# Ledger of designs, part 25: VH-VL binders against c1abc3

Target 1, 185 residues: c1abc3
Amino acid sequence: MAAGVQGESVARNYAEALLVLARKADDAEGWGALLRQVADAINNDVNLSRFLESPRIAAEQKSVVLSKALGDKVPHLFLRFLQQLVKNRRQMLIPAIATEYETLRDAASGIVHARVTVARETGDEEAKMIAERLSKATGKTVVPHFAVDPSILGGVVVRVGDTVMDGSLRRKLGMLRRRMGGTRA
Short names: E, the ipSAE of ESMFold2; O, the ipSAE of OpenDDE; V2, 0.75 times the mean of E and O plus 0.25 times the DockQ between their complexes.

## First folded at step 8 (VH-VL; framework fv_recibokibart)

Design q2 (at its last look DockQ between E and O 0.72; V2 from the best seeds 0.81)
Fold by OpenDDE, look of step 8:
Order: structure tokens, then C-alpha cells, then sequence
Structure q2 (fold): chain C 185 residues (1-185), chain A 122 residues (1-122), chain B 108 residues (1-108)
């Protein structure tokens, strides 16, 4: 479930906080990987997801389970971070936090993630070309994440953060229709 | 000023339980994690565990897992550590210690209680 | 668990001398997670150095901390009579939190 705009903002804030901690630990990459693992577990393990999502289970109990499961396997403050999410009933934002964390971490390294919507599946060469063009345009290393939406008819829609660049045929046709209809009124 | 005041010395028999209290003052009790440490006579410090007073969440050293229970009463800003099935090697001074602010990334024990001597003897 | 080994176990020095205390970790520890505490007989430990090199409030400048990775050092440039105590290093990186066995600084 796509965290609403508000959820995204919250996720970003937590990601920022975690990144600060991770940097102090001199292991931003390692912490990111751990977070991704937890996110993946939540997404792929139905039992875990249900457990964490259940309002019938007290936060304290969830925290204890996390402690037992992760205790000595993760950095202490990483565990604390997860427990804080549980305390605040934000544990289901972990996947979103993981994504935001990666975005923030990579941005610091000059890497930008872009969501690229295409009308049909792209081949490897086309994907590479798009990545290169975006990188050139932004002056940063762009990592494209492709989504297929036939409704755009053609072209590409690129989202980088809050910025959307719509180069789709759908948009172009819509503009043409408006121009043609405006002449009849 | 921040103060942690612990309960008095205890003498227990093997197999018994002991509950040590730590009353906090001079700060918001629920804003800081509370730690407990063990120091056997003439020995170093050993971390027992921690509790989040706001939520009751706990993390224990596995060495003490199953025998230690940490609780809190927020109404009186008091943390408790209970150790059960006491053995002779549990004879030690036990300390509560306040954790610094988690979010600032300064994780250290900035204030300590005066310690509580627990003697386990037959 | 991360084992912290302090050396020497006992350090006998006279006032005015320089003291060097070592703390070695069994694995790498971030400097932000390495702390030192001072303890005098019959008293609770007291935070002394945090983040490997930062002095706690009220700690004299004759104390300094340094190190990274697995090797950390507490140095007292000129010992004062009140400095004779036991010093413990602590790691906050991984559970369980652990302390070194301590270095007892005693008067010669």
C-alpha cells in the first residue's frame, strides 16, 4: 500500500534520523542493507507482516520479539530504532523508510533514483540509454526504476523526488486536443 | 539536577529473588532509557539490560535472560530490576544508569545510581 | 559479543607522571560507540570520556582519549592524586553492551 503523502514525509524523517545514526556508526551501507532486509521480510513474510500490523498485539510485545530476533545480530542502536518505530506505531512504514534511506544515502554519493514510467517493457539497451540521458541531464548518476503503464501510449514519464517530467504521448495528444477544441469555442 | 537513588542493600538466600529500585529525579523519566549493570566484588562491570520507561520495552543481556525482569512505575519515576533464582555469583553491586539521548546519537551512561549491594549467601 | 581488553590490568605510577591506558576491541567499534568511565572505590562509575575522545562535563584537560577501529587509548598527561582510580572502557555498538575488565591506576 503506497504510503500516502503524509506517510512518505514521515518515512523520510525516520530515514534521515537513521542515516545520522548509521553515519555515526561509520556504516551507512551496512545499516541500509539491514533495513532493506527487514523491509523485505515484512513484504514477503505474511506472518511477520500480520504480527507487526496487528493492533491486538501490544507494542511492548512486538518490541520483545524484535529484541529476541535481532538482539546481537544487528547494531544496538539499529534495534533501538526499530523498537522506536514500534513504539510510535510506525513499524509498517519500514519498507518506505528503507526506500527513503537508500535515496538519501545515495544522494550523498551523487546517486539519484528516478521512477521511469514507460508504455511497454523496455529492453536492456533502452533502459541503459534512458539512464545515461537522465544522468547527463541532471549531472548525477541516475538509477532508473521502471514501471509499465500502457495508458501513457508512448514516451516516458520521469519522477525524481517531487519533480515530474511528463514526456508521454498521452500528454502531447491531450495538449493537441485542447488546442483544437479551443478554436471551436 | 539529575539524580538516581537506588534502594538499600539486600541479603538473600540462594534460589530467592531480589528486586532493586531506582528512583529518578531532575529530568523527565520517560524520555531516557534506563540501564542496569552488575559489578561483582573486585570485578568489572557487566551490562544486564535496559528499559524504555515510556513503553516498557526491554532488552536483556542473554546471560541474564529468563532470570531478569525490568519494570518501571512512571507515576513515581522509578525503575525496577528483579533478579530471580539467585546464586552465589549474583552477589554484586547493582547499578542503574541513565542512557543519554538516543536520537542525538550519543549513547552513553551519563548518570549513575549509587549502587545496591545484593549478597547471596546460604 | 564484543570483548574489550584493557591493558595493563594495573598501572602503578606517581603523581606527575604520564599514564597511558589501552582498550582493544575484538572487532571494530565506531569511535562514537566507545566510552570511558572512572570509578573510585566505594563509588559508582562516572562518565569520563565519550565518543572515544570527548571529555565529559567537568573532566580536566589533562585527560584525553584517542583511537579508532579496535584500538583505543586514554591518556593522562600529568597524574594528579585524585586521578588514581579504575578506568573502564565501554562499547555501545552491539548487544550486549560490554565493558573492559578495567585498568587500576594506583599510586606507586
Amino acid sequence: as target 1 above (185 residues)
Amino acid sequence: QVQLVQSGAEVKKPGASVKVSCKASGYTFTDYWMHWAKQAPGQGLEWIGEIDPSSGSTNYNQKFQGRVTMTRDTSISTAYMELSRLRSDDTAVYYCARDSDFWTGEPYFDYWGQGTLVTVSS
Amino acid sequence: QIVLTQSPGTLSLSPGERATLSCRASQSVSSSYLHWYQQKPGQAPRLWIYDASSRATGIPDRFSGSGSGTDFTLTISRLEPEDFATYYCQQYGRSPLTFGQGTKLEIK
Scores: ipSAE 0.879, ipTM 0.962, lowest interface PAE 0.5, mean pLDDT 93
Fold by ESMFold2, look of step 8:
Structure q2 (fold): chain C 185 residues (1-185), chain A 122 residues (1-122), chain B 108 residues (1-108)
Amino acid sequence: as target 1 above (185 residues)
Amino acid sequence: QVQLVQSGAEVKKPGASVKVSCKASGYTFTDYWMHWAKQAPGQGLEWIGEIDPSSGSTNYNQKFQGRVTMTRDTSISTAYMELSRLRSDDTAVYYCARDSDFWTGEPYFDYWGQGTLVTVSS
Amino acid sequence: QIVLTQSPGTLSLSPGERATLSCRASQSVSSSYLHWYQQKPGQAPRLWIYDASSRATGIPDRFSGSGSGTDFTLTISRLEPEDFATYYCQQYGRSPLTFGQGTKLEIK
């Protein structure tokens, strides 16, 4: 959706900015975990969500409450980042920012997640072989997530991010596909 | 050139309040957070807190949380620090200091006021 | 609160000597958030070293900073008369922001 795309672009910009701060702190993973905790709190605590969204509470007041609640419990610049979001009326984007941050952090570490749809359930050795082949083909460390869909009739569909992988990866997986289909070279 | 000019020395009685001013020039006042620090005679520096001049948002050192109020007047590019319920160990020089650009991820205090001596005596 | 402990409290040396000033943090501090300030009597502090090792504008190259984690140092290779002052380390990583208690570098 168009509105979702614009919101994701704004969220990505904030995530990029936070990642710069977190790298200076040498703790991109820890700051990501903190951001996810705040995002989960917003998604799962109606009172917190109402507080942050309320137009009856001034941004300055929200900022002071954040300072008192988090001030000595989080990195100082992490608090300042949240206060900047409140100042800009972007605090309700925090869940989207967390998701974009996690994507950016994983990409920088050379780790990617792939959805692998197969016609029949994979064994542990087949899963390892698929991960190794995907890692070789992409040049990244691939963490596969398997799903079984018999309707693909013995095929393999690999999705990395929002892109369905091309046929060259399917050819590189051909040996594994034959093992899954009950044939082997 | 960036300048921070603070108000003059003050003598106060125990139990009173003091309000120190810090007038900024040479830059856009609302673009940079302002910090305050205390230096008791012959002693080191202690951070009191900070204010965002654009929004008025503040973060305080817990040790001062119940006695300090930071404000600003953007029309005259001036930050204020008010300390209440003064006692003799509040006798100190109080400094304002400008934060560097937060978004670089390398913040430090790049410009300091000349300091304001506050003396608390009976 | 992150406590910064500077040592020695007073360092008495002569011009031309090498000075080494220590700052130890009670917990790890990113080098990007560890700064040094110089202060002379009757004057405001001045930024001297930022990000543990980067000299502020106009600071002579005889000053160098180093360290990571919990241990940081400021080194002056050959002391000049103008270098005798008090030096403070500061951390910007966690609230409250804190300074060390200072090392006074004085003429022996």
Scores: ipSAE 0.798, ipTM 0.913, lowest interface PAE 0.8, mean pLDDT 86
ESMFold2 (binder alone), look of step 8: mean pLDDT 92; pTM 0.938

Design q3 (at its last look DockQ between E and O 0.73; V2 from the best seeds 0.79)
Fold by ESMFold2, look of step 8:
Structure q3 (fold): chain C 185 residues (1-185), chain A 122 residues (1-122), chain B 108 residues (1-108)
Amino acid sequence: as target 1 above (185 residues)
Amino acid sequence: QVQLVQSGAEVKKPGASVKVSCKASGYTFTDYWMHWAKQAPGQGLEWIGEIDPSSGSTNYNQKFQGRVTMTRDTSISTAYMELSRLRSDDTAVYYCARDSDFWSAEPYFDYWGQGTLVTVSS
Amino acid sequence: QIVLTQSPGTLSLSPGERATLSCRASQSVSSSYLHWYQQKPGQAPRLWIYDASSRATGIPDRFSGSGSGTDFTLTISRLEPEDFATYYCQQYGRSPLTFGQGTKLEIK
């Protein structure tokens, strides 16, 4: 059951722990960048990924490789954190942990991400205006991520966190929806 | 009552190896990392490295990489530090020290062994 | 590697005087990872101050630590005879973990 905990929930727990350590070091941004670099290396280097995931290589051996590669290049407790992941056989969650860490960092800074589905491609000016309107409506700084779905016929669907923005916010965005349906071109 | 009891003094010739032991009592040996430090006569402290007794994982100061091996025997709650290819400047007191709890986020060395004098005669 | 430079190397004072011991790091160190140890001849070091300013269990309030970034200080407001020892600062932020070379506080 301990090994069967859903990956996203487990990743969030590790991300929370790392954020505590990083804030004690007064460098939550820097530790996040380091974690993302490790995650990207795992995703982009098939030999590294195979090495880390292999059940034939002992956790101790993986830990020694991390120590030799990173020991004097990263904060000491960051290295210890990675070694703890290897000990617990959670090192393949590092990309998910990085994503959860970034979400936790953004939430603490009053920044939220929104998925914004629009009927037609959004220009830079329109994207800025949508972000400003969403930020006003939510009371947070909103970073929009746009997707196009022509089937909504000029409407806008906004998802912020686990909330679907239907109803009154959609009405407030109605004027923006009409503008996004037209172009100068 | 946390105690770290180290093995007795050693006299070695250049080129030999020495293995110092550190026996822990009064706590769960596998819950805390163990560190080793060197103090040459009349001088300050130098970190050699650390070991996780539960997994055997180690981190070494690069100055000692290739000459130091840290191990443990969990059945007798004992950590070991072996230093090979000894030279005259390895003459020092060697200490084991317990790391505070990793998850406390304020790590420091809370308990120390009494030290082991290793003398390397040229 | 982070080099910790302590000054002065030797500090000669009498009981009742105020002592100020400096530790300067070659790079910024979080105060959460800057510690002080006391060592007397023939004895192991003992944790004295942790987190730059927090006294270890049983350490008298005449000892205080302060500082941040690269500059840290250990102050003893009124020296007692038992305070004459060598004091080391230590950083736990970056591998290799490092100690300062020590300040020997000796009786004048």
Scores: ipSAE 0.753, ipTM 0.897, lowest interface PAE 1.0, mean pLDDT 85
Fold by OpenDDE, look of step 8:
Structure q3 (fold): chain C 185 residues (1-185), chain A 122 residues (1-122), chain B 108 residues (1-108)
Amino acid sequence: as target 1 above (185 residues)
Amino acid sequence: QVQLVQSGAEVKKPGASVKVSCKASGYTFTDYWMHWAKQAPGQGLEWIGEIDPSSGSTNYNQKFQGRVTMTRDTSISTAYMELSRLRSDDTAVYYCARDSDFWSAEPYFDYWGQGTLVTVSS
Amino acid sequence: QIVLTQSPGTLSLSPGERATLSCRASQSVSSSYLHWYQQKPGQAPRLWIYDASSRATGIPDRFSGSGSGTDFTLTISRLEPEDFATYYCQQYGRSPLTFGQGTKLEIK
């Protein structure tokens, strides 16, 4: 479930906080990987997801389970971070937090993630070309994440953070229609 | 000023339980995790566990798992550590210690209680 | 668990001398997660150095901490009579939190 705009903001804030902790630990990559693993577990393990999502289970109980499961396997403050999410009933934002964390971490390294919507599946060469063009345009290393939406008819829609660049045929046709209809009124 | 005041010395028999209290003052009790540490006579410090007073969440050293229970009463800003099935090697001074603010990423024990001597003898 | 080994176990020095205390970790520990505490007989430990090299409030400048990775050091440039105590290093990186066995600094 796509966290609403508000959810995204919250996720970003947590990601920022975690990144600060991770950097102090001199292991931003390692912490990111752990977070991704937890996110993946939530997304792929129905039992875990249900457990964490269940309002019938007290936050304290969830926290204890996390402690037992992760304990000495993760950095202490990483565990604390997850427990804080549980405390605040934000544990289901972990996947979103993981994404935001990666975005923030990579941004510090000059890497930008872009969501690229295409009308049909792109081949490897086309994907590479798009990545290169975006990198050139932004002056940063762009990592494209492709999504297929036939409704755009053609072209590409690129989202980088809050910025959307719509180069789709759908948009172009819509503009043409408006121009043609405006002449009849 | 921040103060942690612990309960008085205890003498227990093997197999018994002991509950040590730590009353906090001079700060918001629920804003900081509370730690407990063990120091056997003439020995170093051993971390027992921690509790989040706001939620009651706990993390224990596995060495004490199953025998230690940490609780809190927020109404009186008091943390408790209960150790059960006491053994002679549990004879030690037990300390509560306040953790620094988690979000400030300053993870150290900035204030300590005066300690509570627990003697386990037959 | 991360084992912290302090050396020497006992350090006998005179006032005015320089003291060097070592803390070695069994695995790498971030400097932000390495702390030192001072303890005098019959008293609770007191935070002394945090983040490997930062002095706690009220700690004299004759105390300094350094190190990274697995090797950390607490140095007292010129010992004062009140400095004779036991010093413990602590790691906050991984559970369980652990302390070194301590270095007892005693008067010669």
Scores: ipSAE 0.878, ipTM 0.964, lowest interface PAE 0.5, mean pLDDT 93
ESMFold2 (binder alone), look of step 8: mean pLDDT 92; pTM 0.938

Design q4 (at its last look DockQ between E and O 0.75; V2 from the best seeds 0.82)
Fold by ESMFold2, look of step 8:
Structure q4 (fold): chain C 185 residues (1-185), chain A 122 residues (1-122), chain B 108 residues (1-108)
Amino acid sequence: as target 1 above (185 residues)
Amino acid sequence: QVQLVQSGAEVKKPGASVKVSCKASGYTFTDYWMHWAKQAPGQGLEWIGEIDPSSGSTNYNQKFQGRVTMTRDTSISTAYMELSRLRSDDTAVYYCARDSEFWSGEPYFDYWGQGTLVTVSS
Amino acid sequence: QIVLTQSPGTLSLSPGERATLSCRASQSVSSSYLHWYQQKPGQAPRLWIYDASSRATGIPDRFSGSGSGTDFTLTISRLEPEDFATYYCQQYGRSPLTFGQGTKLEIK
């Protein structure tokens, strides 16, 4: 497979397709959990990973093994999706597909992940208060991930995922930043 | 015009095997999975399994696992279902049926063959 | 295995009457994966209703499907002579794919 940006785009396309199927099943959360379980198995079981990667095993053979192992344990179209990945030699992307699927699901639910950089360690109550203020300011449910960077002086820096923050979000967060305090001596 | 044309009726003894064919026309054979179903006389339908004509991948109803083999020949757009170690309760009409397009999320059997009667008798 | 139980087994009615055919699943099935087929003697089944409620191409609007979860219904508002056949529900959600045992709709 070609790594880098092309691999990430391919993973997102498969995640989008799976989410369509899962929504028709009215079980986007359940299918996401199944996909994560398969991804974790690939990452944590060396024999499974070797089996799926092996060029000596035909795609059809891998597909039949998946059918026997999973056929009566997962939704039928979920199995067919995995078999399509094997046919296209994309089964090693499953961990990336799971991550993209989770991102797409969270975006549809109004959940965003934010990197919150602070000058000093925060306590649990302060972290909760920051999350509540960010959620109010953004109109979305914010899951903050705190990091400490002493090079910022007495303020906070918020980044929403890997994307550039929009101007409306920055204006609302500017108000929140002023409330949490300014420069420290 | 999509058509699925099955092989003719078969009479078999217990313990024998039968291989039913299903010739597809009017569409790209390798783009759609093919299913097989059993209907005993005067009874309902029972799913046997499915095959991807492009890869040869199969999914079988566990009830038939070990006795059924599904294959295809893409050069003549034909799917096959072979049932071995035949018993008298295998007497039935066997149908092939084309799967609808997978990615639409609307999976159903959109076209059916005319059926093949297999009679198993001493 | 998801068992589909259809009722009644046989339904005897006259043209012009309303028919109601039931399909109950042993566990929840997404309506997107619940389908109905019609079969006449000596013929292959034909797709009739897909996704619980959508009519297949060419199926008259007197046929309607409804239901969700474990309970699904096929309704024919005014029976025509050509409607007398056996109707099967089918689920595509879990392997093995399964059909109901059928409801035979016969003329009185």
Scores: ipSAE 0.821, ipTM 0.924, lowest interface PAE 0.7, mean pLDDT 86
Fold by OpenDDE, look of step 8:
Structure q4 (fold): chain C 185 residues (1-185), chain A 122 residues (1-122), chain B 108 residues (1-108)
Amino acid sequence: as target 1 above (185 residues)
Amino acid sequence: QVQLVQSGAEVKKPGASVKVSCKASGYTFTDYWMHWAKQAPGQGLEWIGEIDPSSGSTNYNQKFQGRVTMTRDTSISTAYMELSRLRSDDTAVYYCARDSEFWSGEPYFDYWGQGTLVTVSS
Amino acid sequence: QIVLTQSPGTLSLSPGERATLSCRASQSVSSSYLHWYQQKPGQAPRLWIYDASSRATGIPDRFSGSGSGTDFTLTISRLEPEDFATYYCQQYGRSPLTFGQGTKLEIK
């Protein structure tokens, strides 16, 4: 479930906080990987997801389970971070937090993630070309994440953070229609 | 000023339980994790576990798992550590210690209680 | 668990001398997670150095901490009579939190 805009903001804040902790631990990459693993577990393990999502289970109990499961396997403050999420009933944002964390971490390294919507599946060469063009345009290393939406008819829609660049045929046709209809009124 | 005041010395028999208290003052009790440490006579320090007073969440050293229970009463800003099934090697001074602020990323024990001597003897 | 080994176990020195205390970790520990505590007989430990090299409030300048990775050092440039105590290093990186066995600094 796509965290609403509000959820995204919250996720970003937690990601920022975690990144600060991870940097102090001198292991931003390692912490990111751990977070991703936890996120993946939540997404792929129905029992875990249900457990964490259940309002019938007290936060304290969830925290204890996390402690037992992760204990000495993760950095101590990483565990506490997860427990803080549970405390605040934000544990289901972990996947979103993981994504935001990666975005923030990579941004610090000059890497930008872009969501690229295309009308049809792109080949490897086309994907590479798009990545290169975006990198050139932004001056950063862009990692494209492709999604297919036939409704755009053609072209590309690119989202980088809160910025959307719509170069789709759908948009172009819509603009043309508006121009043609405006002349009849 | 921050103060941690612990309960008085205890003498227990093997197999019994002991509950040590730590009353906090001079700061917001629920804003800081509370730790407990063990120091056997003439020995070093051993971490027992921690509790988040705001939520009651606990993390224990596995060495003490199953025998230790940490609780808190927020109404009186008091943390408790209960150790059950006491053995002779549980004879030690037990300390509560306040953790520094979590989000700052500076995790250390900045304030300590005066310690509580627990003697386990037959 | 991360084992912290302090050396020497006992250090006998005279006032005015330089003291060097070592703390070695069984695995790498971030400097932000390495701390030192001082303890005198019959007293609770007291935070002394945090983040490997930062002096706690009220700690004299003659104390300094250094190190990274697995090797950390507490140095007292010129010993004062009140400095004779036991010093413990602590790691906060992984559970369980652990302490070194301590170095007893005693008067020669």
Scores: ipSAE 0.873, ipTM 0.964, lowest interface PAE 0.5, mean pLDDT 93
ESMFold2 (binder alone), look of step 8: mean pLDDT 91; pTM 0.937

Design q5 (at its last look DockQ between E and O 0.73; V2 from the best seeds 0.82)
Fold by ESMFold2, look of step 8:
Structure q5 (fold): chain C 185 residues (1-185), chain A 122 residues (1-122), chain B 108 residues (1-108)
Amino acid sequence: as target 1 above (185 residues)
Amino acid sequence: QVQLVQSGAEVKKPGASVKVSCKASGYTFTDYWMHWAKQAPGQGLEWIGEIDPSSGSTNYNQKFQGRVTMTRDTSISTAYMELSRLRSDDTAVYYCARDSDFWSGEPYFDYWGQGTLVTVSS
Amino acid sequence: QIVLTQSPGTLSLSPGERATLSCRASQRVSSSYLHWYQQKPGQAPRLWIYDASSRATGIPDRFSGSGSGTDFTLTISRLEPEDFATYYCQQYGRSPLTFGQGTKLEIK
């Protein structure tokens, strides 16, 4: 379900490296799709998962099988990347690496995902206004994910990764709360 | 100074095998993949495959799959390419070439061996 | 397999002239994975241009590379006697790695 703390740091490092290679290929989206397909295969194909996990199969043998299966079907450096993971005994981190890659790719393309907690359900117009305001404040395209928490006093809580909103962003959101009928009770 | 020194010319009969060596010096042998390429007389270059000296992992051009075996001996910094079931159109110069730094994302062949002529004749 | 077709097959020019060598790929190749090598008779190839446009170490600035997608060019602005050789393009994007058939640049 969840990789350990060390596993998450390692997965991010590999994702960063792969994204560099994919950008030189001018295909960060395509390489991400390939990585997700491999990750899904590991999660859903028990024969593949057991083959890759098995300590009885030498890393070189796993690498040769990957070469024969994928060599003419994927970018060459993508295959080399998978073979490096096998060499380092990190191939079972591929699902975590795919997740980190997707996060990095979205951030680099100016897309960020924000958790937006509101006091009451938002309509489509209000959601668009919040997304527009957040995009303006961050300089990126914000995809909001709304949750309702009535315990906040008509406010809006926004989190983008580990970032706490700065004062100017809070002021802009304060004006939006007023338009939505938010109050301090 | 990086140098790749290959074994000497070979004359073989059809059906035999040949094993060409490539001794590396001037760098850490296990840090760089090694490629092999074929150049028939008067013709261009054809990639045969590659090996990771640290793990022994290989990728082969499917045209040579089943006839080529790449190996290495890390104790003497030497890569090998063995081609079996030789035929007359295998007559060529065979080169080893060092891959550049994988993680830089600038993959190319930066150093080449001097070439090994293999002649296949009955 | 990505086929690289070089043209012309042979280019006959004199020192001082400009040379233009073409490499066309059967599929799109990232510029980062398109390279040029020079080879003289009896010698191994040498890396000349990498990532379509970057000169390898020690390569004179009269050599330039350009292009993207499927069409790539090596240009020599003013030929020197030492530049007469065969030039190969290579793609590193997909297995098998492939070379063009070469353009022989010969003295007129």
Scores: ipSAE 0.815, ipTM 0.922, lowest interface PAE 0.7, mean pLDDT 86
Fold by OpenDDE, look of step 8:
Structure q5 (fold): chain C 185 residues (1-185), chain A 122 residues (1-122), chain B 108 residues (1-108)
Amino acid sequence: as target 1 above (185 residues)
Amino acid sequence: QVQLVQSGAEVKKPGASVKVSCKASGYTFTDYWMHWAKQAPGQGLEWIGEIDPSSGSTNYNQKFQGRVTMTRDTSISTAYMELSRLRSDDTAVYYCARDSDFWSGEPYFDYWGQGTLVTVSS
Amino acid sequence: QIVLTQSPGTLSLSPGERATLSCRASQRVSSSYLHWYQQKPGQAPRLWIYDASSRATGIPDRFSGSGSGTDFTLTISRLEPEDFATYYCQQYGRSPLTFGQGTKLEIK
């Protein structure tokens, strides 16, 4: 379930906090990878997801399971971080936190992630071209994440953070219709 | 001022259990994790585990796993460490220690209790 | 677990001399997760140096910490009588949290 806007803000805050810890550990990449692994486990393991999501299971119990599973396998403060999420009943935000963490980490390196919606599947060359154009436009290295939505009819819709650039044919046609309809009134 | 006051010395027989208390004052008890450490006579320090007083969440050293139980009573700002199935090598001074601020990324033991001597003898 | 090895086990020096204490980790430890504690006989440990090089509150400037990776050092530039104690390094990077075996600084 896509975290609502409020969820996204919360996820970002946690990601920021984790990044601070990770940097102090001199291992922002490693911590990010661990977080992604946990996120993937939540997304792909139905039993784990159900366990973590269940309100019938006390936070303390969930925390104990995390301790047993991850204790000596991850940095101590990383484990603490996950336990804090459980304490605050925010454990289901871990996938969102992972995404935000990556965004923040990469931003520090001049890398920007963009969601790019296209009307049809793009080939490798087209994808590369789009990435290059976006990079040139922003002055940063843009990593595009493509989604297909035929309803846009053509063109591209690009989302970078809270900024949306709609260059779709759908939008253009809509504008044209409004202009044509306005002449009849 | 921050103070951690531990319970008095204990003498136990092998196989028995001991429960040491650590009463915190001078700060918000639930805002800081509490650690426990063991120091055998003439030896160094060994980390036993930690507890989050706000949630009761615990992390134990595997060496003590199954024999140690950490609890807290938030109403009286007191942490407890119980060690069961005592043996002679459990004879030691046990310390509670407050963890520093977790979110700041400066994790250390900033305040310590005075220690509790536990003697296990036949 | 991360093993911290301190050397020497015992250091015998006189007041006014320089003391150098070593702490070696079996694997890399972030400086932010390496701390030193002082302990005197019959007393609880006391935080002395945190983040490898930061002095705790009230610690004299004759004490300094340094190091990174696997090698850390506590230095006392000029020993005072009250400095004779046992010093422990500690890592907070991975579970279980661990201490060095300690260096006993004794008066010669």
Scores: ipSAE 0.871, ipTM 0.963, lowest interface PAE 0.5, mean pLDDT 93
ESMFold2 (binder alone), look of step 8: mean pLDDT 92; pTM 0.940

